# Designs tried in a protein design chat: VH-VL binders against q9nrl2r1430to1533. Part 166

Target 1, 104 residues: q9nrl2r1430to1533
Amino acid sequence: GGVHELSAFEQLVVELVRHDDSWPFLKLVSKIQVPDYYDIIKKPIALNIIREKVNKCEYKLASEFIDDIELMFSNCFEYNPRNTSEAKAGTRLQAFFHIQAQKL

## First folded at step 10 (VH-VL)

Design w132 (framework fv_nezutatug)
Fold by ESMFold2-Fast, scan of step 10:
Structure w132 (fold): chain C 104 residues (1-104), chain A 122 residues (1-122), chain B 107 residues (1-107)
Amino acid sequence: as target 1 above (104 residues)
Amino acid sequence: QVQLQESGPGLVKPSQTLSLTCTVSGGSIDSGYSWHWIRQHPGKGLEWIGSIYYSGRTDYNPSLKSLVTISADTSKNQFSLKLSSVTAADTAVYYCARGPYRSDWHYYMDVWGQGTTVTVSS
Amino acid sequence: DIQMTQSPSSVSASVGDRVTITCKASQSISNYVAWYQQKPGKAPEPLIYSASYLYSGVPSRFSGSGSGTDFTLTISSLQPEDFATYYCQQANSFPLTFGQGTKLEIK
């Protein structure tokens, strides 16, 4: 592989955050609002955490960055039934991500 | 089932470099997991030495400063520890361990090797 | 570095007893604490992560609680195989640090 520029990861995270379907992914799921979430999802992550990792230069390879984004979508589909607004938003945002990630 | 096995010399002389290897079976080190070295001094608690990721990134305990190097050989599915300029204080049981799949940098060790005893003496 | 202080350093208990072990962090670490069990001559085995979640295969008599600086490991009904030393670990910041251990002796 190779190490990608920090600006490339930042650009992609910003585009994900700005997408209409980012709302389920902006911050970690609230234990108060969704008390069983952390019983089911063992490796929680969200765009704000991923963006902080980018800003701290924690991703050395594009594959590390992509793995964290894919974990975020995987968690969404594991927790949320297929017909929910969260799962539908996740499906559309993941498709958008796959198109944009071709640049990495 | 993932298993880790430490190997290396049981006796090292002061001022020399300690070299240990961890062989991983049942899973690849070229993956999203972190791989760690931890030691335990005789009759004492556990001390985290450092970690390596499939990217080649390493993190080291600052108390060990420039003395420690961790490296990986993906072709052999192994990762290794080198500790330079050893003293009697480096006498310990050395463990290799797996951290969780990288998500938030909060590492808990879910798989451990059985440990290898290293004595530093003249 | 974040210091993890365990209490007590040792405890003696009978089979069937409820045992509690505490761990105090020198600064707030949210819920980023793990607990390990180590039997004589063996490697540590993971029990709990993120303060309260049990690893697969860990008996339900083990539970963890706490947040911020104060954390507790509880064994609700002690069994003979629970003879071991228990360690807490913080995962909030580098370097990762462990408590000094609590030796549980079964009488």
Scores: ipSAE 0.000, ipTM 0.552, lowest interface PAE 16.1, mean pLDDT 85

Design w133 (framework fv_nezutatug)
Fold by ESMFold2-Fast, scan of step 10:
Structure w133 (fold): chain C 104 residues (1-104), chain A 122 residues (1-122), chain B 107 residues (1-107)
Amino acid sequence: as target 1 above (104 residues)
Amino acid sequence: QVQLQESGPGLVKPSQTLSLTCTVSGGSIDSGYSWHWIRQHPGKGLEWIGSIYYSGRTDYNPSLKSLVTISADTSKNQFSLKLSSVTAADTAVYYCARGPYRSDWHYYMDVWGQGTTVTVSS
Amino acid sequence: DIQMTQSPSSVSASVGDRVTITCKASQSISRYVAWYQQKPGKAPEPLIYSASYLYSGVPSRFSGSGSGTDFTLTISSLQPEDFATYYCQQANSFPLTFGQGTKLEIK
């Protein structure tokens, strides 16, 4: 991992955060709003945590960064039924991510 | 929580159609997940047969495409496999499995049925 | 089709041993590999997805690593219940393909 790889991760996270469909992923799911989430999802993650890891240079390989983003989407689809706005947002944001991640 | 269970005849004659059903409990097949059929030949590894999604979209292994039909019955919470023109090479344990939400997610199977043994013999 | 080749096909080990199983893809699959454990007469059980992420309930002695074409599954300290056949699966493209399996046997 070089400086340019770290800049690419930061830019991609910023693009994800700014995407219209990022709202379910910006921060960890609220237990008040979603009481059973942490009973079902054992490895919670969100864009704010991933961005912090990027800023602390914790990703040594592009694959490690991509794995954390994919875990975030996996959690969304495991918890949320297909007909929810969360699952629909996740589907569109994941497609956007896959296009952008090909550059990594 | 979510459980899958295969059912169908254990013995099928050559040239006939194999019909298997997967019954899903603890979750709905109309829930956005992908639903898969995988088989395992004696002394061989696992072979992916195909999948169906809540939209009715199906994907089949190209090696089996002309022989395979997968369908869903949401009223019974079941999805089914039909494999036509079977031969002894289709003798295997057949599993149904759940994959991730349909979208562009990479397909890993997180819930599996117990498997059902199918023998093709006259 | 992407071919998945596991090495070794069989390995003998003792309780407490560290064991590694390797999986090689015929072309790059990025990180998109899963690992399954299968005991005789039972369905495969998922262990790992996206090369390195453990499914809920899988013991931490299991770990996965790799990217591109070369992947490994490691069991850091074998327990009696770990003697089973292990399969890798690529999830990069259709058709989904599995390795031939690695049988982990008691020494």
Scores: ipSAE 0.000, ipTM 0.550, lowest interface PAE 15.4, mean pLDDT 85

Design w134 (framework fv_nezutatug)
Fold by ESMFold2-Fast, scan of step 10:
Structure w134 (fold): chain C 104 residues (1-104), chain A 122 residues (1-122), chain B 107 residues (1-107)
Amino acid sequence: as target 1 above (104 residues)
Amino acid sequence: QVQLQESGPGLVKPSQTLSLTCTVSGGSIDSGYSWHWIRQHPGKGLEWIGSIYYSGRTDYNPSLKSLVTISADTSKNQFSLKLSSVTAADTAVYYCARGPYRSDWHYYMDVWGQGTTVTVSS
Amino acid sequence: DIQMTQSPSSVSASVGDRVTITCKASQSISEYVAWYQQKPGKAPEPLIYSASYLYSGVPSRFSGSGSGTDFTLTISSLQPEDFATYYCQQANSFPLTFGQGTKLEIK
């Protein structure tokens, strides 16, 4: 817990942002470019929002951080069909996250 | 350190509705995980009942679909099972469990409640 | 529905033994199999996901293999705490289905 967990969160979110498969997750989906996204996805989130929460020390427990990352992946899989580049990127990035999250 | 705990009546009369609640602590139900109900009949194996996702989407075992309702109360961090028109065949230990969101990709139950025994009897 | 069939239904073994349990799916499920351990009076504990990946904290004596329809769980050197019932589960499609269980008993 506490400070040690937040240090690990900062390292992990940086690793996720730098990953080749992070591109669908870097920023919130544009309502102008994808108008139906917010009709389907009721709790939008992205890595830039999660990173901001880490920087503001809003995650008090590892479970809270993990919950937000998993929400991001669930949004991807709910909106995007399995065979899309977004869903494939999400699958690979989620697998990477699961391996790293075992250390939290 | 997510924990799940089942609660509800241990005895239900035939033809009535069984209502069980799973209380989640150490993590949010309003997250990317799927939340499941599984039961185990006396001396038998495991039977998946259904699941709910943060979006409100539910998936039910087709053998139980007309009898089962799963709902979530995010303000209480709980999800619940209602099983209507119960019979003696519904006597079982009922577990709640957490799984990943996409059932067709790495779908598994990584955190389980301790289970609650339900007996259907007059 | 995809039917999961385990064999054997029970196996008697001694501490130090190598034990294998098999699980057969009625149709191809790729690698989407999980394995669970259940002790009397307790909830199932996850052991393996995606056929071969161990959950964190699971001893290295446990291993999983297989793809398609045929899967195995192996315990390389049985310990006293390993006497339990083991279940496989397919994750390929709804409804999720479990094998009937394999009871590992003291010889």
Scores: ipSAE 0.006, ipTM 0.598, lowest interface PAE 11.8, mean pLDDT 85

Design w135 (framework fv_nezutatug)
Fold by ESMFold2-Fast, scan of step 10:
Structure w135 (fold): chain C 104 residues (1-104), chain A 122 residues (1-122), chain B 107 residues (1-107)
Amino acid sequence: as target 1 above (104 residues)
Amino acid sequence: QVQLQESGPGLVKPSQTLSLTCTVSGGSIDSGYSWHWIRQHPGKGLEWIGSIYYSGRTDYNPSLKSLVTISADTSKNQFSLKLSSVTAADTAVYYCARGPYRSDWHYYMDVWGQGTTVTVSS
Amino acid sequence: DIQMTQSPSSVSASVGDRVTITCKASQSISSFVAWYQQKPGKAPEPLIYSASYLYSGVPSRFSGSGSGTDFTLTISSLQPEDFATYYCQQANSFPLTFGQGTKLEIK
């Protein structure tokens, strides 16, 4: 990744954070609120962690950034049944991400 | 660029277990994608066998459920298919493929191996 | 299982022709259809996902449409490299299922 790609990652993460459907993804799931989450999800991730990795220049390729965003969505769909508000928010946000990611 | 390569025996005897391995390069099987096995019988269309996810979750075609096991070896960046009690009907070209992250919208196989031919003698 | 039925099974066409291939699902699958191209001795290559979105690098002469049970793949102006077998796939539910294929042949 070049500096131009890193700037694009920063902009895209900001757009995701501001999206109405970002609420399930802003921070890691609480073990107190959802006790069985970490029994099911072995690679937890959230937008705040991805944002920090972007700021520390940890993504060398656009594919690495995309992989972390998609892992976040995969975790959502693995844990949450299809008809939940979390899964529906994830579906809409992922579609938005796919459109925006074409510009990377 | 991500590439997939199948390997395994070209000839298997009836009643034995077929074992195939898919080696992934240019990307990790641990990255949230789904990883699939598909086969194609001579002169016929495509049949989905099953998939495995980074979480270790597997999904199998119900027509093959009792006969199929898919597993992953992250240390070798490989995933494998075992098909037990094979018959002549299992003669096919076997493909491994990458699918999208687990999603309730759509699944498409965006990267495919070149395929490996398996003949079951009988 | 959701059955996918393609028509025609085979079509003969000339370079420059417009070709339409159809795919019918045995139950509603929304827009969750992918299309693949396969040349003899080669692995399938993705063309279209979610009924109408072109995969990266696919020429604009390819287009997809449809929803529910009826889907189409259109090639607006055939080129020599387009002679191949085309498969539709439903992506709505497991098991994933493919159509029987449509062979596109030189006239």
Scores: ipSAE 0.011, ipTM 0.659, lowest interface PAE 8.8, mean pLDDT 86

Design w136 (framework fv_nezutatug)
Fold by ESMFold2-Fast, scan of step 10:
Structure w136 (fold): chain C 104 residues (1-104), chain A 122 residues (1-122), chain B 107 residues (1-107)
Amino acid sequence: as target 1 above (104 residues)
Amino acid sequence: QVQLQESGPGLVKPSQTLSLTCTVSGGSIDSGYSWHWIRQHPGKGLEWIGSIYYSGRTDYNPSLKSLVTISADTSKNQFSLKLSSVTAADTAVYYCARGPYRSDWHYYMDVWGQGTTVTVSS
Amino acid sequence: DIQMTQSPSSVSASVGDRVTITCKASQSISSHVAWYQQKPGKAPEPLIYSASYLYSGVPSRFSGSGSGTDFTLTISSLQPEDFATYYCQQANSFPLTFGQGTKLEIK
């Protein structure tokens, strides 16, 4: 169960981190640099937080892992206008994630 | 708390390059905001010139694209406008402004400078 | 480019009056419109974003409505400080464009 699923989640997170379009998602948005972000985004998340949760075995179901990744993309599209570099990177990375997630 | 202030020459000769600087205080230009130049011709409405983002990306009004350059200097907390080959039609009050990165208020300007008057005359 | 047309170009009103200003986009902009107030010799100040949301500190007598191509700014009971020029702006696509302005004057 859990141990085998952790290995698959870790592999997927590593592939996302290595992707060219991961740059908006690597770390939490800075409250100092983007002060209105946390007024708009009520559930902030990033790949470093997700990877930490994977390593601590905090995901009990694959759906919980997938929900956190989808939340990350939803936050991106909520905050960033459609034609920004961030939104375009998010769109491409989300498509890549959907393909890779099918292998889970 | 965040304030913007325009500076530059009030008089520019035709065919020369207009250079204006916006100094930002109370906040950093190296942040998730967009930074804009807008002008207002005498007795008329507002015209968006262009914008620069924290990433260095710029967007220009297509009517001005070949003539406009916007740049940022994060060490001085400033962003600047250069408008080349000016004519009398470029006489206007020039404003700098800040916009947020929200899709539901995409490029609305929430903080404005006081404006600086530029006259193009020989 | 998306053209923004305001109506009327000018309006004369008295303190306590209800005033309505309209703004029409040449194509659909969803709710991506902002309204600004500009007093003589001053920079524009934001009033409304995303058609109907008031900026912090804007009096509740100001309201915005509309979607698609037709938008309205309403002042429910005019105060002396409200006499100014009002501009709409679309934020749907580049280039960003403004209406020509509506001047609100004392009767």
Scores: ipSAE 0.007, ipTM 0.564, lowest interface PAE 12.6, mean pLDDT 85

Design w137 (framework fv_nezutatug)
Fold by ESMFold2-Fast, scan of step 10:
Structure w137 (fold): chain C 104 residues (1-104), chain A 122 residues (1-122), chain B 107 residues (1-107)
Amino acid sequence: as target 1 above (104 residues)
Amino acid sequence: QVQLQESGPGLVKPSQTLSLTCTVSGGSIDSGYSWHWIRQHPGKGLEWIGSIYYSGRTDYNPSLKSLVTISADTSKNQFSLKLSSVTAADTAVYYCARGPYRSDWHYYMDVWGQGTTVTVSS
Amino acid sequence: DIQMTQSPSSVSASVGDRVTITCKASQSISSNVAWYQQKPGKAPEPLIYSASYLYSGVPSRFSGSGSGTDFTLTISSLQPEDFATYYCQQANSFPLTFGQGTKLEIK
């Protein structure tokens, strides 16, 4: 919960946003473009929402931050078949996250 | 730190349904993890029973699929196993565990409960 | 189902020894293997995931290697707390399957 911890969460979110495989995760999925998404995914989340929560100091524990990032990946894998560009991007970005999260 | 705790009857009669509950503390079952049941027969190795995801999706070991139901109660932060028509062969230590969600990279269980012993006998 | 076979089923060793445990999958699992340590009366604890990545907090004397069908867990300098049963697990496909276990005991 201190300023150092907030800096670490923001730095990690920035690295995720800048990653080539972040494109499926930058913003919430459009209900207009993907109308069945919200019938399947009950807890939607995206990097812009996670970053906002970091900036508003809503994560009290590193585990809460990690849980939201993992939820984002879980939503991707639940909705998107394994052979899709979204699922492939998610697999690579999640692996990158796991390496970076060891520093938290 | 996330902790898991199994609870349920230590003794079940043959042909009855075994019902076990896993209580999760320090984390939410609504997070992006998978939640698993594993058992260990006396003097033998580990057998994966099945899993439930935050979405409510379940995966079961095909050898047990007709007998197993796994469910979640997010309001209590618990997930549960029901094993129907038990026999003496279902005598085992039952563990609940946390794993990653359907990652092509990670299907290991990083947090385990202490285990609960179930004996099936008349 | 993917069958995981460990060798040896048991091994006796002394403190300071280098111990190697092998795990063979019935079909290719890439690097999708995990290793666990289980002490009597306790739940398994993770040691290694994705064949070679050490789980957080696991001592550096533990290492894993392999890909495809053949995998090894090595303890470079055995300590008293390492006497336990070790299990490999394939993480490639459902159902998840474990090896039969290797019991590491005092010589």
Scores: ipSAE 0.006, ipTM 0.637, lowest interface PAE 10.3, mean pLDDT 86

Design w138 (framework fv_nezutatug)
Fold by ESMFold2-Fast, scan of step 10:
Structure w138 (fold): chain C 104 residues (1-104), chain A 122 residues (1-122), chain B 107 residues (1-107)
Amino acid sequence: as target 1 above (104 residues)
Amino acid sequence: QVQLQESGPGLVKPSQTLSLTCTVSGGSIDSGYSWHWIRQHPGKGLEWIGSIYYSGRTDYNPSLKSLVTISADTSKNQFSLKLSSVTAADTAVYYCARGPYRSDWHYYMDVWGQGTTVTVSS
Amino acid sequence: DIQMTQSPSSVSASVGDRVTITCKASQSISSDVAWYQQKPGKAPEPLIYSASYLYSGVPSRFSGSGSGTDFTLTISSLQPEDFATYYCQQANSFPLTFGQGTKLEIK
């Protein structure tokens, strides 16, 4: 971990948040609105949680940051069938993330 | 960077169980990734054996007929392959690999171990 | 199982050539194709995922295209380090399956 790494993580999270396909990932899925989500998804995460972890300097390595982003996409694909708007958004945003991750 | 390293015996006798372990460094197996075993028979192409996910879900190649078990030990950051009742046809280079998780769509394997050669003979 | 068939099985080429390798799926797989490069004695390395997305660190001379059943890997200007065997992989359904490989060799 270091100041330069944390700055890079923050920039990447901001770029993800600004992307048109970020809407399924901005906040944790509502337990009230989607009650079965937390029965299926054992490690929930979202961009707002990842951004808080960056701000608190909780990522010691770039791999830990990348793992949390990939967990977020993994959860999307585990819960949402391929033909859903959520899964399609996740696929496009994940591809964008892989391009942006070259900056890390 | 994330690295994967296979380990296990180079020689296994017919009818025995082949046991291989993949040790992961630079990243956690208790993450959003899928973890795969692939093999390559001498002079031939690649054959997917199976995978394990952070959720504990496993997927196996049906051609291996319940002879395969893949398990993960998050405390050791390892995942392993057990292939029972081996024959000469199981002689191959065995690779472990990492891919993003997806239940019914894209899986690509972005990090591979160097491979370990397994010979099944008397 | 979805069968992946590559063409050609081998191709001979010279440095600077444009090389194309094709991969045909036995049924529609949308864009769920990855491409790998394997050098003798080494593990495969990823080149392309989701038919056309270049993996990080892969030179821009590599490109992928296609959807449905027909996919192409192109190397726009062949370099000495590109002589290797190339594999396509479908990621549409289990079991995951690979093409038989295309060996790219020096003319």
Scores: ipSAE 0.007, ipTM 0.651, lowest interface PAE 8.8, mean pLDDT 86

Design w139 (framework fv_nezutatug)
Fold by ESMFold2-Fast, scan of step 10:
Structure w139 (fold): chain C 104 residues (1-104), chain A 122 residues (1-122), chain B 107 residues (1-107)
Amino acid sequence: as target 1 above (104 residues)
Amino acid sequence: QVQLQESGPGLVKPSQTLSLTCTVSGGSIDSGYSWHWIRQHPGKGLEWIGSIYYSGRTDYNPSLKSLVTISADTSKNQFSLKLSSVTAADTAVYYCARGPYRSDWHYYMDVWGQGTTVTVSS
Amino acid sequence: DIQMTQSPSSVSASVGDRVTITCKASQSISSYVAWYQQKPGKAPEPLIYAASYLYSGVPSRFSGSGSGTDFTLTISSLQPEDFATYYCQQANSFPLTFGQGTKLEIK
């Protein structure tokens, strides 16, 4: 990735963070608040972790960045039943991401 | 890019267990995607067998649930199908495939293996 | 289980023709249908997802439409490489189910 790619990843993460449906994804799920989460989800990730990886230039390919965002959504749908506010937020935010990712 | 390759025995005897493996290259099975087994009987359409997720969760076609097991080996980047007590009705081409995401549990399969032919015969 | 029924089971056409293939679900599946193309001896290749969106690399002569229970795949100007069997798939609920296939043959 070059300067242009880093700017694109950073801009996309910022747009996701500012989206109304980002609330389930802003930071890692608390084991204290949700004790069974880490029994089910073995590869936890959140927007704050992804943003740190962007800032540290850890993504060498756009596909690696996309894979981490998709992992975040997959974790949401694995843990949360279909009818929950978390799963509904995830569905809307993922659709928004797919449109924005076309710019990468 | 991402490629899937099925492997296993071309011939299986009735009552035995069919074991197939899907080897993934160009991507990791330990990712947010779902991984599927589909089969196609001679001259017929496609039948979904089941899937496994990076979390280890499995979903099976209810018509096959008592007979099927899907597992993953992340160290080898492979996932596998075991179908027990096979009969001539299990003769088919078997495909492995990737689902690109689990968005609201709607699965579309974007990458497929070439398929492997399995004949159940004595 | 949701049953997917395709019509016709086979169709004969010439290069340059407009071809339509229909798929009917036994219950409403919203827009959660995909279309695949399969050539003899090969794996299915994805064409369309969510009823109307083309996968990357699929020619623009392919289009999909429909919602609820009735879905259509259209090829606006048939090319020689398009002669194949086409399958619809519902992605609304488990188990995932496919149509029986429509064989597109040269006239």
Scores: ipSAE 0.012, ipTM 0.658, lowest interface PAE 8.6, mean pLDDT 86

Design w14 (framework fv_nezutatug)
Fold by ESMFold2-Fast, scan of step 10:
Order: structure tokens, then C-alpha cells, then sequence
Structure w14 (fold): chain C 104 residues (1-104), chain A 122 residues (1-122), chain B 107 residues (1-107)
């Protein structure tokens, strides 16, 4: 854990943020712009929140970090139909995440 | 550890609706997982029936879509299968199972119930 | 639908033997294949996910390999408790599909 583990989580989040398919996940969906989102999604999360939690040392186990990333993808597939650009981006980014997470 | 247990009638008459319930213990029906029904016909392999997510969203095998309904009661940690208009071809062992986060391209079943035998006969 | 075909349908082997079972997908499925072991009267037990990763508690004599359309399950030194039916499963697309099974029998 500690500094070494923070570095690993930070590096992975940076790789996700830099990925071409990260655009649906960079920040929380606006309630004003998408008012029904929060009626459907009960535990909203995004990469900026996950990165903040990494920086504040809130993840004590790799499994907690992985759970938050997986929640983010689960929310995407819950809200967005399969044929949307959001769901397609989520599918590709999740596959990339699974490959990268094997380093944890 | 998480455990799954199927329950329901062992004998169903042709044309009736088969109703099975899976009870989850040691965990909850939560956003991290998909929850599946699989069956196995006598002397044959495994057939995926469908799945449900914590939200109540479902996916069904297209070969069964018009006949199958899966629902969840998260307050009881249960999810259920209803298969309508059964015939002798629906005689099988029925399993419930847990899988990881949904992806159109990527999930596996890491926890299985012990199975319940269903016979469709007059 | 993606069809999964296992070979052989049955294999006879002795304790200590190296056993290989293959699984062929009708379309490329990347590495999205799982392997299960089923004993008579019992539920399938997961062995391997994503072609090569062992589930916790699975003995190291089990290994998986492959990508695309061709996948292999290997048991390096067969033990008495390994006599069972083995199934592969593709997790690439809905509907999820299984191979027909390979029955591993005592010689």
C-alpha cells in the first residue's frame, strides 16, 4: 500500500482519462442537462471523483478502487442503450481497464 | 461467502408456467453483478436463459424471449424465473448464477446454485 | 449466435496423465472464454475465466490458453477428483453459449 499503491491507482486513472473512449466518464452528468439520469442512477460516479479519492488516500484495498471503476461502467450500461455512442465507448474502455487492472 | 439456492416445484404440467426463485445469502443483489438463470436438459449441455441486474434490467436468450420473464426482489435478496407455456422440452435442471459487471462483450459466472430439477409431465 | 464446439466429446485417461481439451468458437471471441467442471449430480464449478486466469482455489495443474477462435484447457497431471465433464463458455456476446461438454473418463 501507501505511496506505491497510490502511484499505481493514479497511473491507471491517468491512462483511463487519456483514452479516446473516456469522454462519457470524465465528470458527473449534469442534473440540469439530463434530469432523468439521477432517477435511474442511484450511485453516480465519474473519473474525476475516483481520481480525487485516490489523491485523498480513500482506497485502502485495490478491490475498493476496482469496485468504483466497475460501478462507473455499470452506471453507463444501465442508463445508456447498447446502440449508443456512450455504451460503445464504455464497452471499449471497460475492456482496456480489465487489461490494465491485471497490473494491480 | 456468497451462496445461491434455487427453489420451486419439481413437477409442472404442459402449458402451465414454471416459476423458480433464487435466494442469495452472504451478499446482496447489488450493482457489482449480474444474476443469471441457466438450464441443463437431461444428457445435454448448458443453456443460458437470461439475466437481471440490480436495476431490474433484463437480458433474455432470443430463443426464449417471448416465454421468459426474470424479476428481482432486492428486499428479500431473491430473483425469479417464470417460463410460460412449458412443454416436455423444458424438462431440465435449472441453475441460478452470479456474474461480474455487465458488458456486451465480457462476463463470466463465478457463483452457482446447486440446481433444482424440473420435470414437465402430465 | 456464437457456436462453441469442444473436442474431444469424451476422453479416457489415467491418473498422472496430461489431458488437453479444446474449444472452438464459430467467430472470434478475443479471450472471452470461461471453463467449468461438472461432476454428476452437481452444479458446474468455475475453473478459468478470460481464457487463462484461474479462479481462487483452483489447483495449479489446471491451465487455459488461447485467443480468437481456438482455446485449450490443460490438466498437467490428472488426479482422481478430476474425472468430470468440462464445459467452455463464450462471454463475448449475447446470448451466452456453452460448448457441448467433454467427458473425462477413467481408462
Amino acid sequence: as target 1 above (104 residues)
Amino acid sequence: QVQLQESGPGLVKPSQTLSLTCTVSGGSIDYGYSWHWIRQHPGKGLEWIGSIYYSGRTDYNPSLKSLVTISADTSKNQFSLKLSSVTAADTAVYYCARGPYRSDWHYYMDVWGQGTTVTVSS
Amino acid sequence: DIQMTQSPSSVSASVGDRVTITCKASQSISSYVAWYQQKPGKAPEPLIYSASYLYSGVPSRFSGSGSGTDFTLTISSLQPEDFATYYCQQANSFPLTFGQGTKLEIK
Scores: ipSAE 0.005, ipTM 0.568, lowest interface PAE 12.7, mean pLDDT 85

